# VH-VL binders against Pyroglutamyl-peptidase 1 (Pgpep1), part 20

Target 1, 209 residues: Pyroglutamyl-peptidase 1 (Pgpep1), of Rattus norvegicus (Rat) (q76ic5)
Amino acid sequence: MEQPRKAVVVTGFGPFGEHAVNASWIAVQELEKLGLGDSVDLHVYEIPVEYQTVQRLIPALWEKHSPQLVVHVGVSGMATTVTLEKCGHNKGYKGLDNCRFCPGSQCCVEDGPESIDSIIDMDAVCKRVTTLGLDVSVTISQDAGRYLCDFTYYTSLYRGRGRSAFVHVPPLGKPYNADQLGRALRAIIEEMLGVLEQAEGDISCCHQL
Key: E = the ipSAE of ESMFold2; O = the ipSAE of OpenDDE; V2 = 0.75 times the mean of E and O plus 0.25 times the DockQ between their complexes.

## First folded at step 9 (VH-VL; framework fv_durvalumab)

Design ud2 (from uc2 with heavy chain N52K D101Y; at its last look DockQ between E and O 0.04; V2 from the best seeds 0.00; counts 0 for: pae E 7.3 > 2, placed apart)
Fold by ESMFold2, look of step 9:
Structure ud2 (fold): chain C 209 residues (1-209), chain A 120 residues (1-120), chain B 108 residues (1-108)
Amino acid sequence: as target 1 above (209 residues)
Amino acid sequence: EVQLVESGGGLVQPGGSLRLSCAASGFTFSDYWMSWVRQAPGKGLEWVANIKQDGSYKYYVDSVKGRFTISRDNAKNSLYLQMNSLRAEDTAVYYCAREVYYESWAFDYWGQGTLVTVSS
Amino acid sequence: EIVLTQSPGTLSLSPGERATLSCRASQSVSNSWLAWYQQKPGQAPRLLIYDASSRATGIPDRFSGSGSGTDFTLTISRLEPEDFAVYYCQQYGSTPYTFGQGTKVEIK
């Protein structure tokens, strides 16, 4: 009897500012073409740069797919490497979204923890991916930047009990093309799935508020 | 059976105020985002506003920002629309609509609508 | 803001015929978050299709939706007498949510 396939959800962001074509969504579309192998059902979504969309979509994706892992991909205009983010932050959201809205409370979840670490060992993932000899450099960060990227990450970590990751990519062609970013995402997510089964840890947060 | 029943419509002068109510039953009201959608006589549909399950976030179409306030009372299973500084172009049937949370956020249940007429 | 343009404005057909209704978006609709509604005179709208192609609960399989990006279609494979109504498309992928202007399906 065939084992049920595991669900993985991956998101990228839509246009914002000078990013008429967002590298993160392009990279996720390339990942979708490649797939994550026969044991994984991959689902991809484009997130418009709107707080409302994050607040509605992220909980719905967790409910709809019951995923083993949710990975969010965003663009960083100043980045030259692919960056794995270790944690998300609840507060400090002052920037207006594409609809000129920001949360009045400036937080993702009222009364939620100040930060939530992913249960994925990002140091281990970074080391494993680096040994694969990809044509893309991978680094680690603890600060996703207090805008829609970090907002999305925290929301997903909260809803998913830490079973989420965030990957920042540089803009297309600076220095990596879409094919390189897609293959890098595939490798990164495959390593994340490998370490995730090993990770069992508490997350200091309130999931029922 | 899911039911949404709007009330509070009527005739009002330009610049006046009106409060619409929507009584919900047959489902756990506090689990859902709720919307108001309006339809001017003989015209199409226009989304007006919505509100998160716990009331913490409210979104509006630009034409009503600063004049309309959406609110909810989950203890009373009720949705409200406070309409201030009313204009002739606000004349419409106003529908209370439920946004699906777990499947999709289309509007799966609608009330019968309540007519608001803004005229001298 | 995403503008939805429906065509044709009016579709005159007989019972038993196939109806094809078009909805074109001014910008790509993220994740095909597009719904179709039916509205009869004096009644509230009724959800038919959500997420471009998924039928709502209780909707007969003669109603189907398709499309992605900027082009979406509602098909009624065989018109029944109760299907003569106005049909609206609606996007819910970005704020503000917007509706098309409607397509009236009427008896020829």
Scores: ipSAE 0.058, ipTM 0.663, lowest interface PAE 7.3, mean pLDDT 87
Fold by OpenDDE, look of step 9:
Structure ud2 (fold): chain C 209 residues (1-209), chain A 120 residues (1-120), chain B 108 residues (1-108)
Amino acid sequence: as target 1 above (209 residues)
Amino acid sequence: EVQLVESGGGLVQPGGSLRLSCAASGFTFSDYWMSWVRQAPGKGLEWVANIKQDGSYKYYVDSVKGRFTISRDNAKNSLYLQMNSLRAEDTAVYYCAREVYYESWAFDYWGQGTLVTVSS
Amino acid sequence: EIVLTQSPGTLSLSPGERATLSCRASQSVSNSWLAWYQQKPGQAPRLLIYDASSRATGIPDRFSGSGSGTDFTLTISRLEPEDFAVYYCQQYGSTPYTFGQGTKVEIK
């Protein structure tokens, strides 16, 4: 019986501006071309930089795919490395999105926890990816900023009980090209899946004792 | 060259109505948020309203809510401001402005403005 | 709404001098989404700086912006005769968009 393929959802953001090419979406498209192997059912989505859309779409993606992991990719204009985010935050969202909208409460989930950590050991992922010797530098961050990136991340962390990741990428060509970013994402996600599998195995063994 | 040309200004009595128009050229009008900004004589600038590319979102300053309506016709490269129930404090030069592309919503291009005078 | 207060109200300087203009916000401006405009008599405003520190296209390098949170500064390193005008700061971090009351840079 062919083991059912486990679903992974990966998102990138659309333009933040009418003519802007968002490096995150380009990276995700390159990932899609590469794939995550035959055992993974990869679903990719472009998300507009809109709070209301994120609030609607992200939960819907969780429901639709029942994914083992949701990875969100965003661009950071100041980043020079690919950055793994460890934590999402619920409050402090004051900036207007592409629809000139901001949540009145300035929070992602009403009465939600102040912050949520990913259940993925990002430090382990970073270490493993670095050992692969890719031509892309990977770093860790505790704060994705108080805008759509973090808003999206927190939403998924909340919905998925921590089974989410957020990856910031530098602008395209500064310093990495599309191919490099795609390969980096593939490597990162594969390592994330490996770390998750190990963690689940350890829990299962502990419950059998 | 990007051009914005306002029209429709004039003298109107309190309680009256005017419709301002802005004709855009030199760029893809439908790709941009557009705003109206006004300036009372000898005073500073005040943002009035803006509208999304497809017209699905409109925002207003509180003082004009319920009285002014912003709209656009992308096929005609035109922005409009319907002003009803005009007040003396609405007297100003009204500028059409384009909101910039980048992670910024500043106004990178302005028209020369059209004067609206509300007086008895 | 975010209230922007500019200072000084008037700045009297000579050509060649450095001009420093301040814009203070009543609350933190999100993502440093602050712009500076120049307006000459009888003309529409012209965008100088966006996102607190980015120069608009065609703006000379003598214009620079800095700041974050609640405090922002426009600097003109060496005033040219054509730089004597009124300058406005504007935030677009939250609705409604708001402007400062302006600073007039006049010739001494």
Scores: ipSAE 0.027, ipTM 0.613, lowest interface PAE 4.7, mean pLDDT 92
ESMFold2 (binder alone), look of step 9: mean pLDDT 92; pTM 0.938

Design ud3 (from uc2 with heavy chain V100L, light chain Y97W; at its last look DockQ between E and O 0.85; V2 from the best seeds 0.00; counts 0 for: pae E 5.0 > 2)
Fold by OpenDDE, look of step 9:
Structure ud3 (fold): chain C 209 residues (1-209), chain A 120 residues (1-120), chain B 108 residues (1-108)
Amino acid sequence: as target 1 above (209 residues)
Amino acid sequence: EVQLVESGGGLVQPGGSLRLSCAASGFTFSDYWMSWVRQAPGKGLEWVANINQDGSYKYYVDSVKGRFTISRDNAKNSLYLQMNSLRAEDTAVYYCARELDYESWAFDYWGQGTLVTVSS
Amino acid sequence: EIVLTQSPGTLSLSPGERATLSCRASQSVSNSWLAWYQQKPGQAPRLLIYDASSRATGIPDRFSGSGSGTDFTLTISRLEPEDFAVYYCQQYGSTPWTFGQGTKVEIK
């Protein structure tokens, strides 16, 4: 019986400000070309830099695909490494999106937790990926910023009960090209899935005792 | 059967106010985003505003910001559009429309519309 | 905002003929979030296609949508008498959501 393919959703952001091309979406498109193996059903989405879109689309993706993991990719203009975010935050969203909108409450989820950690051991993922010897440097962060990236991350963390990740990538060509970023994402996500599987196995063993 | 019925349209002077209503039936109203779309006489369609399930989020086209307010009463299965400071360019048939689902935001059901005429 | 330009403005055809309508976006429409509507005189618009290629419930199979990015097409494989109407494309990939100016399909 062919084990049903587990769904993984990966998103990147569309253009914003002066950036006609968003490195995060380019990276995700490269990932799509590479795939995550035959056992994974990969779904990719472009997210406009709009709070409304994030608010609507992210919950819908969780419902539609029942994914084992949702990975969000964003660009950081200051980043020189691929960065794994450990935590999403609920409050402090004051920046206007592409529609010149921000949440009136300046929060992602009303009465939600102040912060949510991913259930993925990002430190372990970072170590494992680094050991692979990729030509991309990977680092860890506790703060994705108080804009659409963190808003998106927190939304998924909340809806997915922590089964989400956020990956920041540098601008395209600074220092990594599209292919490098795509390969990095593939490696990162594969390691994330491995870590999740291990964690689930450990829980199952504890309940049988 | 899904039904949307608009009301409240009429003739108003520039600077005047109107409140449009849309009565929904045949579906779980509170599960859907709702929009207002307008059409000037002999012209195309223009999205005006939308509102989420519980009314916590509202979005508007720029031309009506600060003048129009979208709201809903889920207990009454009703959508509203409060229009203040009306202008001649606001003259249109106003449709209430249901957004298809969480992922696809096309308008799958429309009312028959209510005419708003702003004229001196 | 994303501007949608439809072409042609008017399409004159006979029943049984194939109709091809174009909708071009000023910028890429995310995830192909484009819809097509039919509007007859004195009536509200009717959803035909959503997400560029998905037929709405109850829509005949003679209606089909295709395209991605900036270029989208509505095709009516065999025009029926009831298909003579104005057709609008609409994007919901970016706020504000916008419509094309419409294409009128009329009887020759």
Scores: ipSAE 0.581, ipTM 0.846, lowest interface PAE 1.4, mean pLDDT 94
Fold by ESMFold2, look of step 9:
Structure ud3 (fold): chain C 209 residues (1-209), chain A 120 residues (1-120), chain B 108 residues (1-108)
Amino acid sequence: as target 1 above (209 residues)
Amino acid sequence: EVQLVESGGGLVQPGGSLRLSCAASGFTFSDYWMSWVRQAPGKGLEWVANINQDGSYKYYVDSVKGRFTISRDNAKNSLYLQMNSLRAEDTAVYYCARELDYESWAFDYWGQGTLVTVSS
Amino acid sequence: EIVLTQSPGTLSLSPGERATLSCRASQSVSNSWLAWYQQKPGQAPRLLIYDASSRATGIPDRFSGSGSGTDFTLTISRLEPEDFAVYYCQQYGSTPWTFGQGTKVEIK
């Protein structure tokens, strides 16, 4: 009898602004082709750049899959590195989405915490990934912006009790191609799962003692 | 049994106002996003507006934005559409519809509709 | 706004024949979030298919949906006399939600 596979959900964003082809969704599609190994059941979704979709889909993904980790991937037009975001923010959502809407409350969750940190040690992940010698540079940030990327991240952190991450990627070809981004995402997510597993294993060992 | 019953339609002059109501029963109304969808006589379907569970998020098709207001009263299991500055092209049967709220947002239950006629 | 174009406008077939209805989107419909509805004269629409290929509760298996991206198809494998109706596709991948203009299926 085989152990059930761990569920991991990864999302990218659909087109918006000048991005008729969104690098984040392309990178996630490359990740899907590569997979995360036989022990992981990988589920991918394209998120339209719309607050309504984020508000409805993200909670549903947590409910349906009960995932060990949810990773959201977004594009940053000014970035030249892949960026790991440490936290999401509840308030300040004034920018209009693709359908010219924004939340009336300007927040993700009424009465929610001002910010939520991921339980994933992003400094450790960044260090481990950098040690692998990838042809992609990885950095850290504490501010995903106050738009759909940060809105999605906070919503997911809230519903997943911090078991979520956000990864910003640069536009395709500036400087990385789709294959490089897909392989970088795989390496990053594998290290995130490793950091989570190691922390869980340390807790289990302490409880046994 | 899920039931949706619209009311409040009628004849109104251009520039006038109407308020549509939809009475819901047979399900936990406050758990669902709700929509208004309209159909002009002899024509196809057009989504008009929707509203989330507690009314904090409301979305509209561009042609009605600023003129129509969707609202709900969960204590009365009722959905509303306030229609102001009505135009001839707003003439339609108006349906209230329940949206699915898992991975699918299709309209799984519809009322029988209420006719709004805008003419002078 | 995603524009859905259905073809043909009218489909005239006999009972027992296979019906194929097309719905084409002006841009890709994320996650194949596309539904099909049946509307008979004097009635509200009835949900047949959601998420491109999933049958709604109580819909007979002669109705099937397929497609992704910009091209979607509703198939009725063996037309029954009660299948006379107008069929609409609807996308919910991007706001505003939009419907196709309809395909009328008439029985010869």
Scores: ipSAE 0.242, ipTM 0.716, lowest interface PAE 5.0, mean pLDDT 87
ESMFold2 (binder alone), look of step 9: mean pLDDT 93; pTM 0.947

Design ud4 (from uc2 with heavy chain N52Y, light chain S32T; at its last look DockQ between E and O 0.58; V2 from the best seeds 0.00; counts 0 for: pae E 6.7 > 2)
Fold by ESMFold2, look of step 9:
Structure ud4 (fold): chain C 209 residues (1-209), chain A 120 residues (1-120), chain B 108 residues (1-108)
Amino acid sequence: as target 1 above (209 residues)
Amino acid sequence: EVQLVESGGGLVQPGGSLRLSCAASGFTFSDYWMSWVRQAPGKGLEWVANIYQDGSYKYYVDSVKGRFTISRDNAKNSLYLQMNSLRAEDTAVYYCAREVDYESWAFDYWGQGTLVTVSS
Amino acid sequence: EIVLTQSPGTLSLSPGERATLSCRASQSVSNTWLAWYQQKPGQAPRLLIYDASSRATGIPDRFSGSGSGTDFTLTISRLEPEDFAVYYCQQYGSTPYTFGQGTKVEIK
């Protein structure tokens, strides 16, 4: 019989600053059109650039969908490649959001770890997607900044016990169009799922023996 | 069985202060964001402020920011609104409201409200 | 902030008739994060619909919601005497959370 379909949640950000049309949300909408195959239930959300929304939405998404993976997509105005972020950071949040708020403690979780690594091997994912010959360049980073992108990532890593990823995309047309970004996201997420399944399958087989 | 009961409303002069309370029962109070919503006489509804489960995050509508302080005491199942520097336009019925947790951030339970009148 | 404009301001109908209430947002409401409330004189609001189309617990199935982006609708398929009230839409997609000005549904 068919195994239960896996839930995957993917988010992009709404407008902020000079990004009246946020490339991250456009890319996620293109991903939604493509889908992740019949074995995956893909759920997409637009996150307004607001700390309050992140604090409420991220835990709710983990509870509502019980997802195998949550991928957050954000735009980096200076980037020219699609970037996989390895970890999120708890402290240093001084910038105001779209509603002129910032956390009073300047951290995501009071008394939480200083940083949380994703359980996804981003080096492996980057190598695998590069081997596919995509028409976009994929790189790795260890610092998503200290604003809503990193705040979202840390919050999701904390709530999801590391089963989260963050992907930065460049602005639309600089150099990639929406279609290229959507296909890149699909390939990246498919490789992330593959890396997770391979690791879990190997451990399960060895443990049973 | 969910109940929210507001108190502390009354008549106050402009520039004065007032502290509203909301007693909660019938649910695990500490598991919910809580809000204050107000309604001026003959007018519609206006969200005023909300507060996270442990009190660490507080958000306000701009018109009250710096004048009102939302707080909670989870041991007493109580929500508070400290209102300072009151103005005539703050005159309203103030409702305590529970935000729905994971399915909606709408307000699923409301108290019956307490009237605040700011007048000379 | 997102301004919600409801129409019509007043809807005069008889029991048994279908009511259609509109809520238009000044900018797109993310993820269909929009709710509808009913308020009767001297009472607190009552949640009817959340997330644009989901009925709250205990709400009769004659109440339904639809819409996305900037245009949202509340429909009461067959008005009952207890349905004559003021109805408000509310968005929670962006802070500050805002309400429409209300639509009064009254007996013709």
Scores: ipSAE 0.063, ipTM 0.654, lowest interface PAE 6.7, mean pLDDT 86
Fold by OpenDDE, look of step 9:
Structure ud4 (fold): chain C 209 residues (1-209), chain A 120 residues (1-120), chain B 108 residues (1-108)
Amino acid sequence: as target 1 above (209 residues)
Amino acid sequence: EVQLVESGGGLVQPGGSLRLSCAASGFTFSDYWMSWVRQAPGKGLEWVANIYQDGSYKYYVDSVKGRFTISRDNAKNSLYLQMNSLRAEDTAVYYCAREVDYESWAFDYWGQGTLVTVSS
Amino acid sequence: EIVLTQSPGTLSLSPGERATLSCRASQSVSNTWLAWYQQKPGQAPRLLIYDASSRATGIPDRFSGSGSGTDFTLTISRLEPEDFAVYYCQQYGSTPYTFGQGTKVEIK
């Protein structure tokens, strides 16, 4: 019996400010071309840089796909490496989005925890990806900022009980091109799935004892 | 069969208040975003407000912010619109509409509407 | 807000003819989150198309939607007598949600 394909959702952001092209979405599109293998059902979405849209769409994606993992990709203008975010934060959102809106409470989830860590061992992922010898450098971060990237990350962490990741990418061509970023995302996500599978196996063994 | 039935419309003076209700049936009410859309006589459609499944998120068109409040009671399968400080320009048929689930947020079901007339 | 402009304002056609309605957005609509509605006199709007090109449940195949970015089209391949109505486009890719001003399809 062919094991049912497990769903993975990957998102990038649409245009922001004067930037008509968002590197995160381009990277996700390259990932889509590459695929994640035959065992994974990959779903990709472009996310507007809007708080209200994120609040609606992200929970909906969790409900629709029941994914084993949701990966969000964003661009960081200051980044020179692909960055794996370990933690999402609930408060401090003051910046206005493309609709000139921000949450009145400046928080993502009312009465939610101050922060949520991904259940994915990002350090392990980073080490494994680095060992692959890709032409892309990968680093770890504890803070995705206090804007739409972190807002989106926290939303998924909250809804998915930690089964989410956020990956920051540099701007296109600074230093990596679209193909490099796509390959990096593929490698990262494959390692993430491996780490998750291992963690689930360990839990299952502990419950049988 | 999905049904939405609006009520509470009527004649009101400028500065007055009115509360609209929408009774939903034929679907799991608590699983859907709900919206109010209005249409002035002989004019086009205008989105007014919407509300998340559990009421935790509410959004409004700018012209009604601070005056209108959208709410819901999932136990009663009911949507509400409290309208305060009513103006002549608020005169319209008000429709209750269900938003499509997941990533599509078009309005797939509408009530027949209730007329609100604001006039001195 | 995203302003939607529909054209033409009025389209006069005979039964059996093809109708083409345009909806232009002032800025790009994300993820093709555009819908088309039909409204007859004294009735509530009815959803025809969502996500730019997906037909709603129960909508005949003579209705089709296309487009992306800023330009969208509703096509009625062969007009039936019951298709004479006002048609609205609506975007839900950005808040606030906005509608076009409508196109009236009337019998010639």
Scores: ipSAE 0.103, ipTM 0.677, lowest interface PAE 3.1, mean pLDDT 92
ESMFold2 (binder alone), look of step 9: mean pLDDT 92; pTM 0.934

Design ud5 (from uc2 with heavy chain S104T, light chain S28R; at its last look DockQ between E and O 0.84; V2 from the best seeds 0.00; counts 0 for: pae E 6.0 > 2)
Fold by ESMFold2, look of step 9:
Structure ud5 (fold): chain C 209 residues (1-209), chain A 120 residues (1-120), chain B 108 residues (1-108)
Amino acid sequence: as target 1 above (209 residues)
Amino acid sequence: EVQLVESGGGLVQPGGSLRLSCAASGFTFSDYWMSWVRQAPGKGLEWVANINQDGSYKYYVDSVKGRFTISRDNAKNSLYLQMNSLRAEDTAVYYCAREVDYETWAFDYWGQGTLVTVSS
Amino acid sequence: EIVLTQSPGTLSLSPGERATLSCRASQRVSNSWLAWYQQKPGQAPRLLIYDASSRATGIPDRFSGSGSGTDFTLTISRLEPEDFAVYYCQQYGSTPYTFGQGTKVEIK
């Protein structure tokens, strides 16, 4: 009945340009303070805005933790809601990172699929979180852009066989403060884990047949 | 016992080439990122290059890009550094170092180093 | 690239004294991915501390690391004769990996 604690990895992005503070990392730090309950080992990482670091770190996180779920959190400067991303895209990466680097191939994985969907039913998660009545609005997207957010997401979806999610948060105070974002992340991730457990339970029951 | 043994250093003229080798033992070589780190005489340490487990990712410090090539042969438990178009400022002791790549990315084991001297 | 500046350049102390070595980064080091090494003449560096505060295997507990962001510290609580050496900090949070210029800990 009791099982080993599940590993969950959550990342936020570090500073970039003239912005010393990234809302996504602040939100992840608030999540770390809250935790995900006694059954989950939560591991958090700050990802520098660097393609080379993402290319190295994301596969290493999957290998090191063997996580049940990896959630990447990024800031969307124009957004006013918390957004769940359904898929990542392989190509079109032309923006320079903090080290003025851009992948020569302009893709995450050479010869990889054009897009990879998360195995998490984001519509179900969005509905479940909305039912909780949080003071944060949650929406769905299919396009995380073509910069470090989408690059990270695709890389993680590829390495984790789709067991990854990406959550965009708005900038701090526009309209949500750090505490609201942290609580929203916790609720979202708890619902993601619930959806995964139900799906795995259903599969396990069928396979025992 | 983890051991790293470098070889291939020596005296070379500017513009010349050398190939460094590092023989690894006492661990599963193919599970680790490996690095070359150098130290000019009387100076501090400088990371030069690293390579992932299967050689699909290779990274270099800017001063050696286009001149140095890192490679590995997992069947021989060996790390290599091909150094072309050598310059006086490449004179250093070159260390083979293992990165602790699934818990930390610091260098937990180092070889004894091999001296490369670039002099006319 | 992240530049690491160590201070002081030389630290002259006697055995039994506490040594405090500083490492300041030009920008924040992600996840406190910072290591400390000891190097004696004619030898390769030895890893002391990784991830800012974790002691490497076999390192005595008189060595401790602390800090985050841009400011990191190595403390040797009671200097032993074998601790007189050069100490380097190194960040591995961003490529290229970089080292500080070193702090020499010497007698007197």
Scores: ipSAE 0.126, ipTM 0.701, lowest interface PAE 6.0, mean pLDDT 87
Fold by OpenDDE, look of step 9:
Structure ud5 (fold): chain C 209 residues (1-209), chain A 120 residues (1-120), chain B 108 residues (1-108)
Amino acid sequence: as target 1 above (209 residues)
Amino acid sequence: EVQLVESGGGLVQPGGSLRLSCAASGFTFSDYWMSWVRQAPGKGLEWVANINQDGSYKYYVDSVKGRFTISRDNAKNSLYLQMNSLRAEDTAVYYCAREVDYETWAFDYWGQGTLVTVSS
Amino acid sequence: EIVLTQSPGTLSLSPGERATLSCRASQRVSNSWLAWYQQKPGQAPRLLIYDASSRATGIPDRFSGSGSGTDFTLTISRLEPEDFAVYYCQQYGSTPYTFGQGTKVEIK
């Protein structure tokens, strides 16, 4: 019996400000071309840099796909490495989005936790990916900023009970090209899925005892 | 069969208020986002507002912000639009519409509309 | 907001002919989140196409949608008498949702 394919949702961001091309979306498109293997049903989405869209779309994606993992990809202008974010934050959103909007409460979820950690061991993922010898450097961060990236991450962490990841990528060509970023994302997500499976197996064994 | 029936339209003076209602049937109302779309006489379509399943999220076109309030009562399978401080430019047929699904925010079912006329 | 411009304003054709309607967006529409509607006089709009190319339930196969980014097209392969109406495109890739100004398909 062919095991039903497990869904994975991956998102990138659309244009921001004067930037017509967002490296995160390009990277996600390259990932889509590569795929995550036959056992994974990959769904990709472009997210406009809009708080309202994020508020609507992210919960909808969780509901529609019941994914085992949601990975959000964003660009960091200051980044020189691919960065795995460990934690999302609920408050401090003051920056205006592409629609000149920000949350009145400056928070993502009213009465939500101050912060939410991903259930994915990002340190383990980082170590495993590094061992693969990719031509892309991977690092870890505890703070994705206080804009749409972190807003999106926190939303998914909240809705998915921690089964989410956020990956920051450098701008295209600085230093990595689209193909490199796509391959990096594939490797990262595959390792994330491996870590999640291991964690679930450990829990199942504990409950049988 | 999916049905949407609008009511509450009529003639009102500028600065006045109206409350529109939309009665839904033939589907699980609480599972869908709902929208109001309006059409001025002889003109095109304009999205006005929408609301999520439980009413926790509401969005509006800029021209009606602070004046209009969208709401819903899932127990009554009803959508509402409270319109305050009405202006002549608000004159239109107002349609309630169901959004298709989770990420497809097109409108697959429409009511027949209710006419709102704002005139002195 | 994303402004949608439809062309032509009016399309005069005979039954059996092919109709091609264009919708151009002022900005890229994310995920091709574009819909097409048909509206007849005195009636509510009817959804024809969603997500740029997906036919709504009950829509005949003579209706097709295509396009991505900023350029979208609705095609009616063979016009039927009942197809003479106003057609609107609509984007839901960005808030606020916006419609084109419409294209009238009329009988020649």
Scores: ipSAE 0.536, ipTM 0.840, lowest interface PAE 1.4, mean pLDDT 94
ESMFold2 (binder alone), look of step 9: mean pLDDT 91; pTM 0.931

